# Miniprotein binders against q96jn8r1131to1294, part 4

Target 1, 164 residues: q96jn8r1131to1294
Amino acid sequence: TLEFLENHGKNILLSNGNRTATRVASYNQGIVVINQPLVPQLLVQVRIDFLNRQWTSSLVLGVITCAPERLNFPASACALKRAAWLLRGRGVFHNGLKICEKFGPNLDTCPEGTILGLRLDSSGGLHLHVNGVDQGVAVPDVPQPCHALVDLYGQCEQVTIVNP
Below, E stands for the ipSAE of ESMFold2; O stands for the ipSAE of OpenDDE; V2 stands for 0.75 times the mean of E and O plus 0.25 times the DockQ between their complexes.

## First folded at step 10 (miniprotein)

Design C15 (at its last look DockQ between E and O 0.81; V2 from the best seeds 0.00; counts 0 for: pae E 4.4 > 1.5)
Fold by ESMFold2, look of step 10:
Structure C15 (fold): chain B 164 residues (1-164), chain A 92 residues (1-92)
Amino acid sequence: as target 1 above (164 residues)
Amino acid sequence: SPKLLERLKEALLYAEELLEFGDPEEALAELKRLIELAKRALELDPNNPEALKLLAEALRELAEAYKKLGDPEEAKKYLEKAEELLKKAEEL
């Protein structure tokens, strides 16, 4: 079963059998990672449960190719300077650099209840799903193995893993 | 007002992080919100050196956002204002 890994950001509290992550302080230190790597046809989905509109930026989604079990997470996913491919706002980032200006919807405007999904296609392309709808290939050639990451950043204070 | 000042410090760190990670338009929007909060703090305590320093730092980061957006003249304006505020804070 898909769960958030016990190694996570310092402001995260895991609950609901490690399927729910809550950021309990501040705006950052909210990185969580799914407990198994992405493989073709595995769709990892999270639901946005709670947003705090005090902040303007929101959650970050993506993948890392480093082994996550003992990784020392930075305060924010965007500080990952190697082995990271991230979706933030309306952009796609690789190792902290924007490589695509606009892909899919603006994550900063997704409301509570939005279900966001990540999956890897057979060519190594990373796909974003929004409420079950495939948004296409965000990143065409992600090295494997890679691990799905969510940063409960800014507005996003709680997400829950949901079944496809 | 210590609670408001801690909120301002956290918001400044947040804005700096947005600017560092490559979205100067998003950082600009956040910095403008931060500046409004700092102005409200100064309405409560107009000569608070900590609030003046936070506003000055917010203006410096706003200048960096304008520089990244290709407007160095606007950036220079805000840097000058920030220096003025920092000097005021030091003299208090």
Scores: ipSAE 0.218, ipTM 0.587, lowest interface PAE 4.4, mean pLDDT 89
Fold by OpenDDE base, look of step 10:
Structure C15 (fold): chain B 164 residues (1-164), chain A 92 residues (1-92)
Amino acid sequence: as target 1 above (164 residues)
Amino acid sequence: SPKLLERLKEALLYAEELLEFGDPEEALAELKRLIELAKRALELDPNNPEALKLLAEALRELAEAYKKLGDPEEAKKYLEKAEELLKKAEEL
């Protein structure tokens, strides 16, 4: 079953069989990684459970290609400088550098209840899903194996892994 | 209020990260909120040196945000104001 790894950001509390992640302090230190690597046609989804509008930015969603069990998480996913492809706002980032200015909806404005998904296609393209709708290929060729990463940053205080 | 000062410090760090990550518009919005909060704190205690320093730093970061947004003239304005507040804080 899909669940978050025990290796996570310092401000994260896992619950619900490690399917729910809650950031219990501040605005950062909220990185979590899903245990199973992405494989073609597997849709991994998380639901935004709670937002705190005290902050302006929101969650970061993406993948990492390094071993997640040994990863020393920075305070924010945006500080990852290797093996990381991230979706933040409307941008796509690779190792901290913006590679696409506008892709899909703005993650910073997604309301509570939004279901965000990641899926690899048969060609290695990483797709973003929003409420079950395929937004297209965010990253055309992602190295495998890779793991889905969620950074509970800014507004985003809780997410839950949900089945398709 | 110590609690208020801690909130201000946290907000400042957040805004700085937003600037670092390349979100000057979001940083600008956060800094403006921070500045208003700091000004309110100073209304209660206008001679609080820590609050003055925090406000000055927020204004400096605001200047940086405006530079990134392509408005150096506005940036200079806030940088000067930050310097004035720092001088005031040093005199206390």
Scores: ipSAE 0.647, ipTM 0.857, lowest interface PAE 0.7, mean pLDDT 93
ESMFold2 (binder alone), look of step 10: mean pLDDT 82; pTM 0.808

## First folded at step 11 (miniprotein)

Design C16 (at its last look DockQ between E and O 0.91; V2 from the best seeds 0.00; counts 0 for: pae E 2.7 > 1.5)
Fold by OpenDDE base, look of step 11:
Structure C16 (fold): chain B 164 residues (1-164), chain A 92 residues (1-92)
Amino acid sequence: as target 1 above (164 residues)
Amino acid sequence: SPELLEYLKDALKMAEMLLEYGDPEEALAELKRLIELAKRALELDPNNPEALKLLAEALRELAEAYKKLGDPEEAKKYLEKAEELLKKAEEL
């Protein structure tokens, strides 16, 4: 069963069998990691449950290749400088550096109810899914094992893991 | 709000990075959102010198974005606004 790990950002409260993550304070410290590593053909999806429009930015989605159980999370995923491939806004980032300018929809403007998914293909390409639609390869040749990461940042205050 | 100010600082830093290493158009959009949030903060406390300075900084970066996009006239406009806010902040 897909769940968020107990090791998470300081402002996160897990519920619903650790399938729901809620940021209960401030705008940051909201990183969560899904327990099972991504393997080819496994689609991991989260739904945006609640947006607080007090803030401007929104969630960051991506993968990490370090051991998630003992990771010391920074205040935001943007501060990850090692073993991180992230989708923020319309950009793709690797260890804090932008590697793609425009990819998929703008994550900062996705409404509540949007379902975002990550999937590795047989070639190690990381695909983004939006409401069930494959947006293509966001990151080619991602090292394995890797874990899906969600940063409940800014507007995004709650997400839930959903089945495909 | 101290929390809001910290957010603004973080967001501004991110926008600066986008402006330096990313797409100026994306930076522009982000800065505009940031500016609106800063203005909202100032509505609650119009004489907050820190908020004024942050807004001024955002406007300066916005000006820089316009320069990169080839619009120096618009850039000048926001530079002037930034200077006005800084002056106001210094008088507080």
Scores: ipSAE 0.190, ipTM 0.597, lowest interface PAE 1.7, mean pLDDT 91
Fold by ESMFold2, look of step 11:
Parts: sequence; C-alpha cells; structure tokens
Structure C16 (fold): chain B 164 residues (1-164), chain A 92 residues (1-92)
Amino acid sequence: as target 1 above (164 residues)
Amino acid sequence: SPELLEYLKDALKMAEMLLEYGDPEEALAELKRLIELAKRALELDPNNPEALKLLAEALRELAEAYKKLGDPEEAKKYLEKAEELLKKAEEL
C-alpha cells in the first residue's frame, strides 16, 4: 500500500500509518516521497488537510527519478536541480527551470480538502488530477522509475494519502 | 520574525525567476502580495534594516515587472520608493 517514505524533510512528522505528513515547524524542510514508483495503473492521491494562509505560496507536487530512500533533500523542492519535474503555482518546472507557463489550477490557491493526484499514462506522460478530474499531461515523457513527491511548503502544513 | 524574513528572501528569488523566465503579469501579482507581507514584517519591527531592504528589493522587482509590461513611468515611481527605503535602512 502507498505510504510516505521515512526519508523525508527535516520538519515532517509522519502519522496515520505513514499516510499522513505534517510539517511541524517553519515554512520549508517539508519534502515527502511516496514509497512506490509510479506505474501507468497507479494513481497517487493526497488530500490537503491543513493550510496556514500567512504564507503566500503553497505546496509543490511532482516526481523525482533518483532513488529516494537515501537522498539528502534540499530545504525546498524547487532547489532540486537534477532528476525532478515539479508543479508549482501554475507552472511546470524541470530541474528548477520553468518548461510550461500555465498548466492546471494554481496550486497556491487550492483550498483545504482539495485532492491532488499524479499518474503516468502509457506513453510516460505525467498527469495531474484535481478532485478526481484529469487536468491533462503536465510532462510528456518522464523517465522511469519515478516517485511522486510532495513538498509541504509555505501554506501547506498537512497532507494525507487517499484512495482513488 | 526571522522566519518571515527568510521566507521573503526565498519568495523574492522565485519572483525574480518569474520575471526572467516566466510571466511578468504572474510575477506582478505575486510581488504585490510579497510587498504586503514585507509591510507586515515592518509593522512587527519598524526599524529592522533587513525588512526595509527586503521591501526595497520587492519594489525593485515590481518596477521590473512594470517595465516588462510596458509601463516605465510606473516602474520609475517604485524604483524611487525603493531608494528611499534603502536610504532609511542604511541609517539604521
């Protein structure tokens, strides 16, 4: 079953059988990774449980292609300069560089209760789902294996893995 | 708040990336929010030179956004305001 890996950002506390991640300090050091690589039939979904609106930006969602079990994560996912494709705000980023200006909703405005999903299609395209609705292909050809990543950044203080 | 000032530093770096490699209208909107956050930091510590410098930086980036959107007169106004804030910060 899907869980967050024990290797995570320094400010994360895992609970609920490692299916809930809470950032318990500051605004960063909140990277978590799903314990299984994405495969075409797997939809990884997280619910935004708690937001703190004192910050202006919110969670980052994406994938990494490095093996995550022993990585040293940076303070924020946006500092990942290799092997990362990230959705932040409305943008899609590869290794810290924006590759798409406007894709899907603005993640900085998603309310508590929003369910965000990631899956690969049969061509290796990365899809974002929002509240069960496929937003289309964010990244057309992600190398495999890759792992879903969430950075509980800024506003986002808690997410929970949920079933499709 | 030290954490608020560190957040402002990080967020302004991201806004600069939006200006250089992204959508200047999106950068403008984010910078307006960051300016309000920097003003709140100053309300908590009105004579903090780091907070003054961060507000000045936000105003300079806002001016750059206005230049990219074709409004150099508005950009000039914000650059002048940023210079006044930097002068105040240097006196503290």
Scores: ipSAE 0.408, ipTM 0.739, lowest interface PAE 2.7, mean pLDDT 89
ESMFold2 (binder alone), look of step 11: mean pLDDT 84; pTM 0.824

Design C17 (at its last look DockQ between E and O 0.46; V2 from the best seeds 0.00; counts 0 for: pae O 9.5 > 1.5)
Fold by OpenDDE base, look of step 11:
Structure C17 (fold): chain B 164 residues (1-164), chain A 92 residues (1-92)
Amino acid sequence: as target 1 above (164 residues)
Amino acid sequence: SPKLLERLKEALLQAEELLEFGDPEEALAELKRLIELAKRALELDPNNPEALKLLAEALRELAEAYKKLGDPEEAKKYLEKAEELLKKAEEL
């Protein structure tokens, strides 16, 4: 079953069989990683459960290619400078550098209830899904194994892993 | 508005983090939004020293973003404006 790893950001509280992550303090320190690596055709999805409008920005979604169990998480995903491909706002980032200016919907404006998904295709392309709709390839060639990462940042205070 | 000021403070903290760890262009965009928020607060109370200070801080961070983007001339412009606002705030 898909769950968040016990190794997570300092402000995260896991519940619901580790399928729900809640940031219980501040606006950061909210990184979580899904236990199973992404494999072709596996769709991993999370639902935005709660947004706190007192903050700005929102969740970051992406993948890491390093071992997640031993990763010392920074305060935000933006600080990951290696082995990281991230979707933030409408941008795509690799190791902290923007590689695409506009991709998909703006993650900072996704409302509660939005379901965001990641899927690898047979060519190693990383796809973003929004409410079940394939938005296309965000990253054309992602090294494997890789794990899905969610940074509960800013407005985003709770997410839950959901089945397709 | 007290509520608006609180939101501005919180947003400023986030922008600072973006400047430190994230994309300076994104930080720039966020800071510009902060500036608009601060200006909105000042429209309600033009002589609010706290709002003036917050706006000044946002401008300082904006200057830092421009420095990171390789535009020191633009950075200088915003630093000067920040200083002016701080002086005004101190006089109130």
Scores: ipSAE 0.006, ipTM 0.238, lowest interface PAE 9.5, mean pLDDT 87
Fold by ESMFold2, look of step 11:
Structure C17 (fold): chain B 164 residues (1-164), chain A 92 residues (1-92)
Amino acid sequence: as target 1 above (164 residues)
Amino acid sequence: SPKLLERLKEALLQAEELLEFGDPEEALAELKRLIELAKRALELDPNNPEALKLLAEALRELAEAYKKLGDPEEAKKYLEKAEELLKKAEEL
């Protein structure tokens, strides 16, 4: 089954058979990675369980294209300068640079209970799903293999992997 | 209070991260909220040098946000205010 890797941000506690990640301190150090690489037709979904309005901004979703097991994660996903494609707020980022001003909904406005999904299509396009609705191709040609990444940033304090 | 000062320090760190890696408008909004929090700390203890330094740093980061948004005149105004607060903190 899909699980978060043991290699994760230092403020993360894993529970529920490593399917739930909780950020237990501060606003950052909350990067988690899904244990299986994305392959065409695999839908990785997480539910936002807990938001704390004390902080600003919310979770980041994306993929990394390097092996995640021994990667030294920065404090936040947006500081990943290599091998990363990220969705943050309304934007899409590649290696720390914004490459699209607006794609899909604003992730900072997704309430608790929202289910967010990542999927590669047969052409290597990265799709975002929101509550079961495909938002289209965020990144048209993601190198493979890649792994789904979630940064429990700012307001987002807990997510759980859920089945499609 | 120690709890309020801890919140100020963490909020400043988040604002710096947003300024470096986020949109300047997003960073500007967060910095304005941080400045209000720092002003509240100073209402409780007006001559607290740590709170004065945190407010000054927030104003410097706000100036950087304005520079990134293409408003160097506004940035200069906030840098001047930050220097005044740092001088006050050094006297204490």
Scores: ipSAE 0.236, ipTM 0.596, lowest interface PAE 4.1, mean pLDDT 88
ESMFold2 (binder alone), look of step 11: mean pLDDT 82; pTM 0.796

## First folded at step 12 (miniprotein)

Design C18 (at its last look DockQ between E and O 0.36; V2 from the best seeds 0.00; counts 0 for: pae E 2.4 > 1.5)
Fold by ESMFold2, look of step 12:
Parts: C-alpha cells; sequence; structure tokens
Structure C18 (fold): chain B 164 residues (1-164), chain A 97 residues (1-97)
C-alpha cells in the first residue's frame, strides 16, 4: 500500500499506518516522500487535513528522482537543487529555478479537504489532479524512476494519503 | 504583558522574514513585496508593545532591506533607495540601545 517513507523531514510525525503525516513544529522541516515510484497507472493522492492560517505560503508538491530512502532532506523542498520538479503556489520549479509562472490553481489557497493528486501519463508527463479533476501536464517528460514528494510547509500541518 | 506579547510576535516575524527571503530567491518579487508589507506592519506593532526592543528594530530594518530588494526586482530603484535609507536609520537606533 502507499505509505510515506520513514525517511522524512525532522518535524514530521507519521501515523495511521504511515499514511498520515503531521508537521508538529515550526513552519518547515516537513518533507515526506511516497514509498513507491510513480508509474503511469498509479495516482498518488493526498488530502489536506489541517491548515494553520497564520502562514501565507502553503504545501509544495512534486517529484524527486534521487534515491529517497536515505536522502538528507533540506529544511524546505524548494531548496532542493538537484533531481526535483516542484509545484509551489501557481509556479513550477526545476532544481530551484522557476520554469513556469502559472500552472493550475494556487496551492497557497487550497482549503482543508482538498485532495491533490500526482500521476505520470504515458509520455512521462507529470499531471496534477485537484479534487479528482486533471489540471493537465505540469512537467513534460519526467525522468523515471521518480517519487512523489509533499512538503508540509507553512500553512500545511497535516496530509493523509487517500485512495482515488 | 506587552513585552511578552512583543517577544512572541517577534519570533513569528523572524519566520515570516525567512519565508519572504525564499520568495525573492524563487523569483516571486510581487508576492514577496506583499508579504514584506504585512511583516513590516506587524513589526511596527511589536515596537508599539516594546519600543526599545533592539531585536524588533533590527528585524524591521531587515524587512525594509528585503522590501527594497523586492522593489529593485520590480524595476523601482527609487522606492528601493527610500527603504534602504529607512533601514539604516533603524539600525543606528538599535545600536544606540
Amino acid sequence: as target 1 above (164 residues)
Amino acid sequence: SPEERAKELLEYLKDLLKMAEMLLEYGDPEEALAELKRLIELAKRALELDPNNPEALKLLAEALRELAEAYKKLGDPEEAKKYLEKAEELLKKAEEL
């Protein structure tokens, strides 16, 4: 079953059979990674369970292509300068560089209960789903294998892996 | 007490400044500008609660410097210069405490 890896940001507590991640301190150190690489038939979905509205910026979603099991995570996903494609706010980032100014909805405004999904299409394009609705290709031709990543940043204090 | 509330607010504002610095690094100067203006107003409130807090003065000065950087990235160097001057005034005041 899909679970968050035991290797995660230091402010994360895993629960619910490692399907729920909670950031228990500060605003950062909240990176979690899904235990299985993405394949075209796999839709990885997380539900935003709890937001702390004192912050303005919120969670980051994306993929990494480096081996996640023993990676030393930075405090924030956006500090990943290698092997990362990330969705933050409305933008798309590759290795810390913005490659698209606006894609899909603004992640900083997604409310509690929002279900966010990541999948690869047959061409290796990375798709974002929001509440079951495909937002299109965020990143063309992602190298494989890759793993889905969530950074419980700022507002976002809890997410849970849910089935499609 | 007012001083205790100012200390708690100051810790939160330090985190907001770090988050705004990341926005500038990511090339989002408009979003950074909006966040820095909010941060600056909250820092002024912290100074209302504890006017002689040198850490709050330094934080406000740092926020003004980052605001100036946001204005430079948005193509308004004259506005940026104004905020750099204000930041220097606050740093001088903090050093005298």
Scores: ipSAE 0.446, ipTM 0.746, lowest interface PAE 2.4, mean pLDDT 90
Fold by OpenDDE base, look of step 12:
Structure C18 (fold): chain B 164 residues (1-164), chain A 97 residues (1-97)
Amino acid sequence: as target 1 above (164 residues)
Amino acid sequence: SPEERAKELLEYLKDLLKMAEMLLEYGDPEEALAELKRLIELAKRALELDPNNPEALKLLAEALRELAEAYKKLGDPEEAKKYLEKAEELLKKAEEL
């Protein structure tokens, strides 16, 4: 089953069989990684459960290609400078550098209840899904194996892994 | 306390500022502009909690400078100049504290 790993950001509390991640303090230190690596045609989805509007910005979604069990997480995903492909706002980032502009919906404005998904296609393209709708290829060729990463940042205080 | 809350906001502002700078350098200046505007609002909130916080003043000034840069990139040098002036005023105030 899909779960968040026990190795996570300092402000994260896992619940619901490690399928729910809650940031219980401040605005950062909220990175979580899903246990199973992404394989072609596997759709991994998380639901935004709660937003705290005292902050700006919101969750970051992406993948890492390093071993997640041994990763020392920075305070935010944006500080990952290696082995990271991230979706923030409407941008796509690789190791901190923006590689695509205006992709998909603005993650910073997704309301509670939004279901965000990641899927690799047979060619190694990373797709973003929003409420079940494929938004297209965010990253054309992602190294494998890779793991889905969620940074509960800013407004985003809780997410839950949901089944397709 | 208000001061503690302000401190937290300031740390958040620093993060947002870094991200905005990245957007200005590698991304869309319009997107950066929007982010900077939100950042400025947070800075103002911090100052409401602690009006004479020199760090808050400096961060706000820096945000305004970046905002100015965004306007320059968007082809509005006059607007940019306004924010540069505001930034300078805030820095002056911060130095006096």
Scores: ipSAE 0.120, ipTM 0.559, lowest interface PAE 2.3, mean pLDDT 89
ESMFold2 (binder alone), look of step 12: mean pLDDT 81; pTM 0.784

Design C19 (at its last look DockQ between E and O 0.25; V2 from the best seeds 0.00; counts 0 for: pae O 6.6 > 1.5)
Fold by OpenDDE base, look of step 12:
Structure C19 (fold): chain B 164 residues (1-164), chain A 97 residues (1-97)
Amino acid sequence: as target 1 above (164 residues)
Amino acid sequence: SPEERAKELLEYLKEALKMAEMLLEYGDPEEALAELKRLIELAKRALELDPNNPEALKLLAEALRELAEAYKKLGDPEEAKKYLEKAEELLKKAEEL
């Protein structure tokens, strides 16, 4: 069963059998990691449950290749400087550096109810799915094993893991 | 109370400033700019609640300095200069309190 790990950002409260993450304070410290590593053809999806328009920006999606159980999470995924491939806004980032300027839809403008998914293909390509639609390969070759990461940042205050 | 609310806003400012600095360092000045604009609004709100709060003034000044840096990175040194001047004014005011 897909769940968020107990090791998470300081402002996160887990519920619903650790399938729902809620950021209960401020606009940051909201990183969560899904327990099972991504394997080829496994689609991991989260739904944006609640957006607080008081803040700017929104959730960050991506993967990490380090051990998530022992990771000391920074206040934001933006501060991850190793073993991290992230989707933020329309950009793709590797270890804090932007490697693609425009990819897929702007995550900062996804409304509540949007279902975002990550999937590895057989070649190690990381795909983004939006409401079930494959947006293409965001990262062509991701090291394995890797874990899906969600940063409940800015507007995004709650997400829930959903089944395909 | 207004003062308590101001303090809360100031805490957000501190966090936002750190984030903005990080974003600037990583070469994302556009995002930093957006973040800074937000925190500036928070600072202004805090000052509305407590107009003579020296900490608020200092934080706002710092935000403006970072904003200036963002504009520099975006290739607008003239705009940057304006914000630096504003920052200096606020710091001066804070020192007088």
Scores: ipSAE 0.020, ipTM 0.286, lowest interface PAE 6.6, mean pLDDT 88
Fold by ESMFold2, look of step 12:
Structure C19 (fold): chain B 164 residues (1-164), chain A 97 residues (1-97)
Amino acid sequence: as target 1 above (164 residues)
Amino acid sequence: SPEERAKELLEYLKEALKMAEMLLEYGDPEEALAELKRLIELAKRALELDPNNPEALKLLAEALRELAEAYKKLGDPEEAKKYLEKAEELLKKAEEL
């Protein structure tokens, strides 16, 4: 069963059998990681439950390739300078550097109820799904094992893991 | 408190302005312009909560300089000049504090 790992950002409260993550303070310290590595048959999906539009940016979605169980997470996922591929806004970032300007929708404008999914294809390509629609390959060859990561940043205050 | 909330907004603004700078450098200047206008409103709210905070003045000035760069890239140098002048005034005020 997919759930958020107990090692998470300091402002996160896990609930609903560790399938719901809520950022309970500030705008950051909201990194969560899925407890199972991605494999080609696995679609990890989260639903955006609550947004606070006072902030200008929203959640970050992506993968890390280092072991997450004892990792000291930075305050924000964008500060990950090693072993990370991240989707923020419409950009794709590798280790803090933008590698693609426009991919998929702008995550900063996704409304409550949006279901965002990550999966690997058979070639190791990382795909984004939005409300069940495959947006294509964001990253063509992600090293394995890797883990799905969500940063409940800024606007995003709650997400829930949902089944495909 | 108002001062604690102002500090939280300023911490967020510092990170957000760095991202806006990258959007200006490598992305769409119209998208950068829209984001910077929103960030300027946040900086103004921080300054309303703590009117004589030198960091708030400096971050608002930085946001205005980035906004000026966005206008320059969009072909409006007169608007850019206006915001650079406003940024300079804020930096002088911050230095006096």
Scores: ipSAE 0.309, ipTM 0.673, lowest interface PAE 3.5, mean pLDDT 89
ESMFold2 (binder alone), look of step 12: mean pLDDT 81; pTM 0.792

## First folded at step 13 (miniprotein)

Design P1 (at its last look DockQ between E and O 0.72; V2 from the best seeds 0.00; counts 0 for: pae E 5.1 > 1.5)
Fold by OpenDDE base, look of step 13:
Structure P1 (fold): chain B 164 residues (1-164), chain A 92 residues (1-92)
Amino acid sequence: as target 1 above (164 residues)
Amino acid sequence: SPKLLELLKDALKFAELLLEEGDPEEALAELKYLIEEAKRALELDPNNPEALKLLAEALRELAEAYKKLGDPEEAKKYLEKAEELLKKAEEL
């Protein structure tokens, strides 16, 4: 069963069998990691449950290749400088550096109810799914093992892992 | 919005703490993201003196982060931007 790990940002409260993450304070320190590593053909999906529109930016989605159980999470995913591939807004970032300016929909403007998914293909390409639609390869070759990461940042105050 | 300004102030304090604790990279990342948030929010009210001053403070902290990271040229750039915002705020 897919769940969020107990090692998470300090403003996160887990519920619903650790399938729901809620940021209960501030605008940051909301990083969560999904327990099972991504493997080819596994689609991991989260639904945006609640947005607080006092902010402009929203959740960050991506993967990490370090051991998530021992990771000391920074206040935001943007501060990850190693072993991180992230989707923020319409950009793709690797270790804090933008490697793609425009990819897929703008994550900052996804409404509540949007289902976002990550999937590795057989070649190690990381795909973004939006409401079940494959948006293409965001990262062409991701080292394995890797874990899906969600940063409940800004607007995004709650997400839930959902089955495909 | 007033709430955004309040949260930004808190964020600045956090960034300052990170700098004091010797984590300029994390401080820089947080500040950059927050500055972008603030700029977008300010598009609705670009002439809010309080917001401009707060943004200027954020830019100053960003400059400090760059100094600690060994990039004084980049630091200077943001200090100049901060000063420009302060001047604008004073004229309002």
Scores: ipSAE 0.023, ipTM 0.379, lowest interface PAE 4.6, mean pLDDT 89
Fold by ESMFold2, look of step 13:
Structure P1 (fold): chain B 164 residues (1-164), chain A 92 residues (1-92)
Amino acid sequence: as target 1 above (164 residues)
Amino acid sequence: SPKLLELLKDALKFAELLLEEGDPEEALAELKYLIEEAKRALELDPNNPEALKLLAEALRELAEAYKKLGDPEEAKKYLEKAEELLKKAEEL
């Protein structure tokens, strides 16, 4: 079943059979990774459970292509300088560099209860889903294997893996 | 928000610790996040002198990260931006 890996950011507490991640301190150190690589048409979804609206930035979603089980995660996903494609705010980032100014909705404004999804299409394109609605291709050709990643940054204090 | 400014000050302390521990690459990444957070907050309140000073402080720490990474010209650019923000804050 889909679970968050036990290898995660230092401020994360896993619960609910490793399907729920909570950031229990500070604003960062909140990277979690889904335990299975994405395959075409596998939809990985998380629900935003709790937000702290004192921050303006919120969670980051994306994928990494390096093996996640023993990776030393940085404090924040933006410090991943290799093998990372990330959605932050309205932007798309590759290895810490913004490659698209606007894609989909602004993740920083998504309320509690929002369900965010990632999947690969048959061409290796990475799609974002928001509340069940496909936002299109964020990244056209992601190397495989890759794993879905969530960074519980800033506003975002808890997410839960949910079934499609 | 006064609470946001307190949180950003704590984030700056974390970045300073990373620089002291000899991890300027991670400090750089954290500072870029922090600076973007401060810029977004400042867009909502552009003439807040405390937010301007906080952003300037973050830019100074970013410059220190660039110095440790061997890029003093990039560091100089951010120090100059920090000076501009402090001047604006003083005039408010």
Scores: ipSAE 0.169, ipTM 0.565, lowest interface PAE 5.1, mean pLDDT 87
ESMFold2 (binder alone), look of step 13: mean pLDDT 85; pTM 0.844

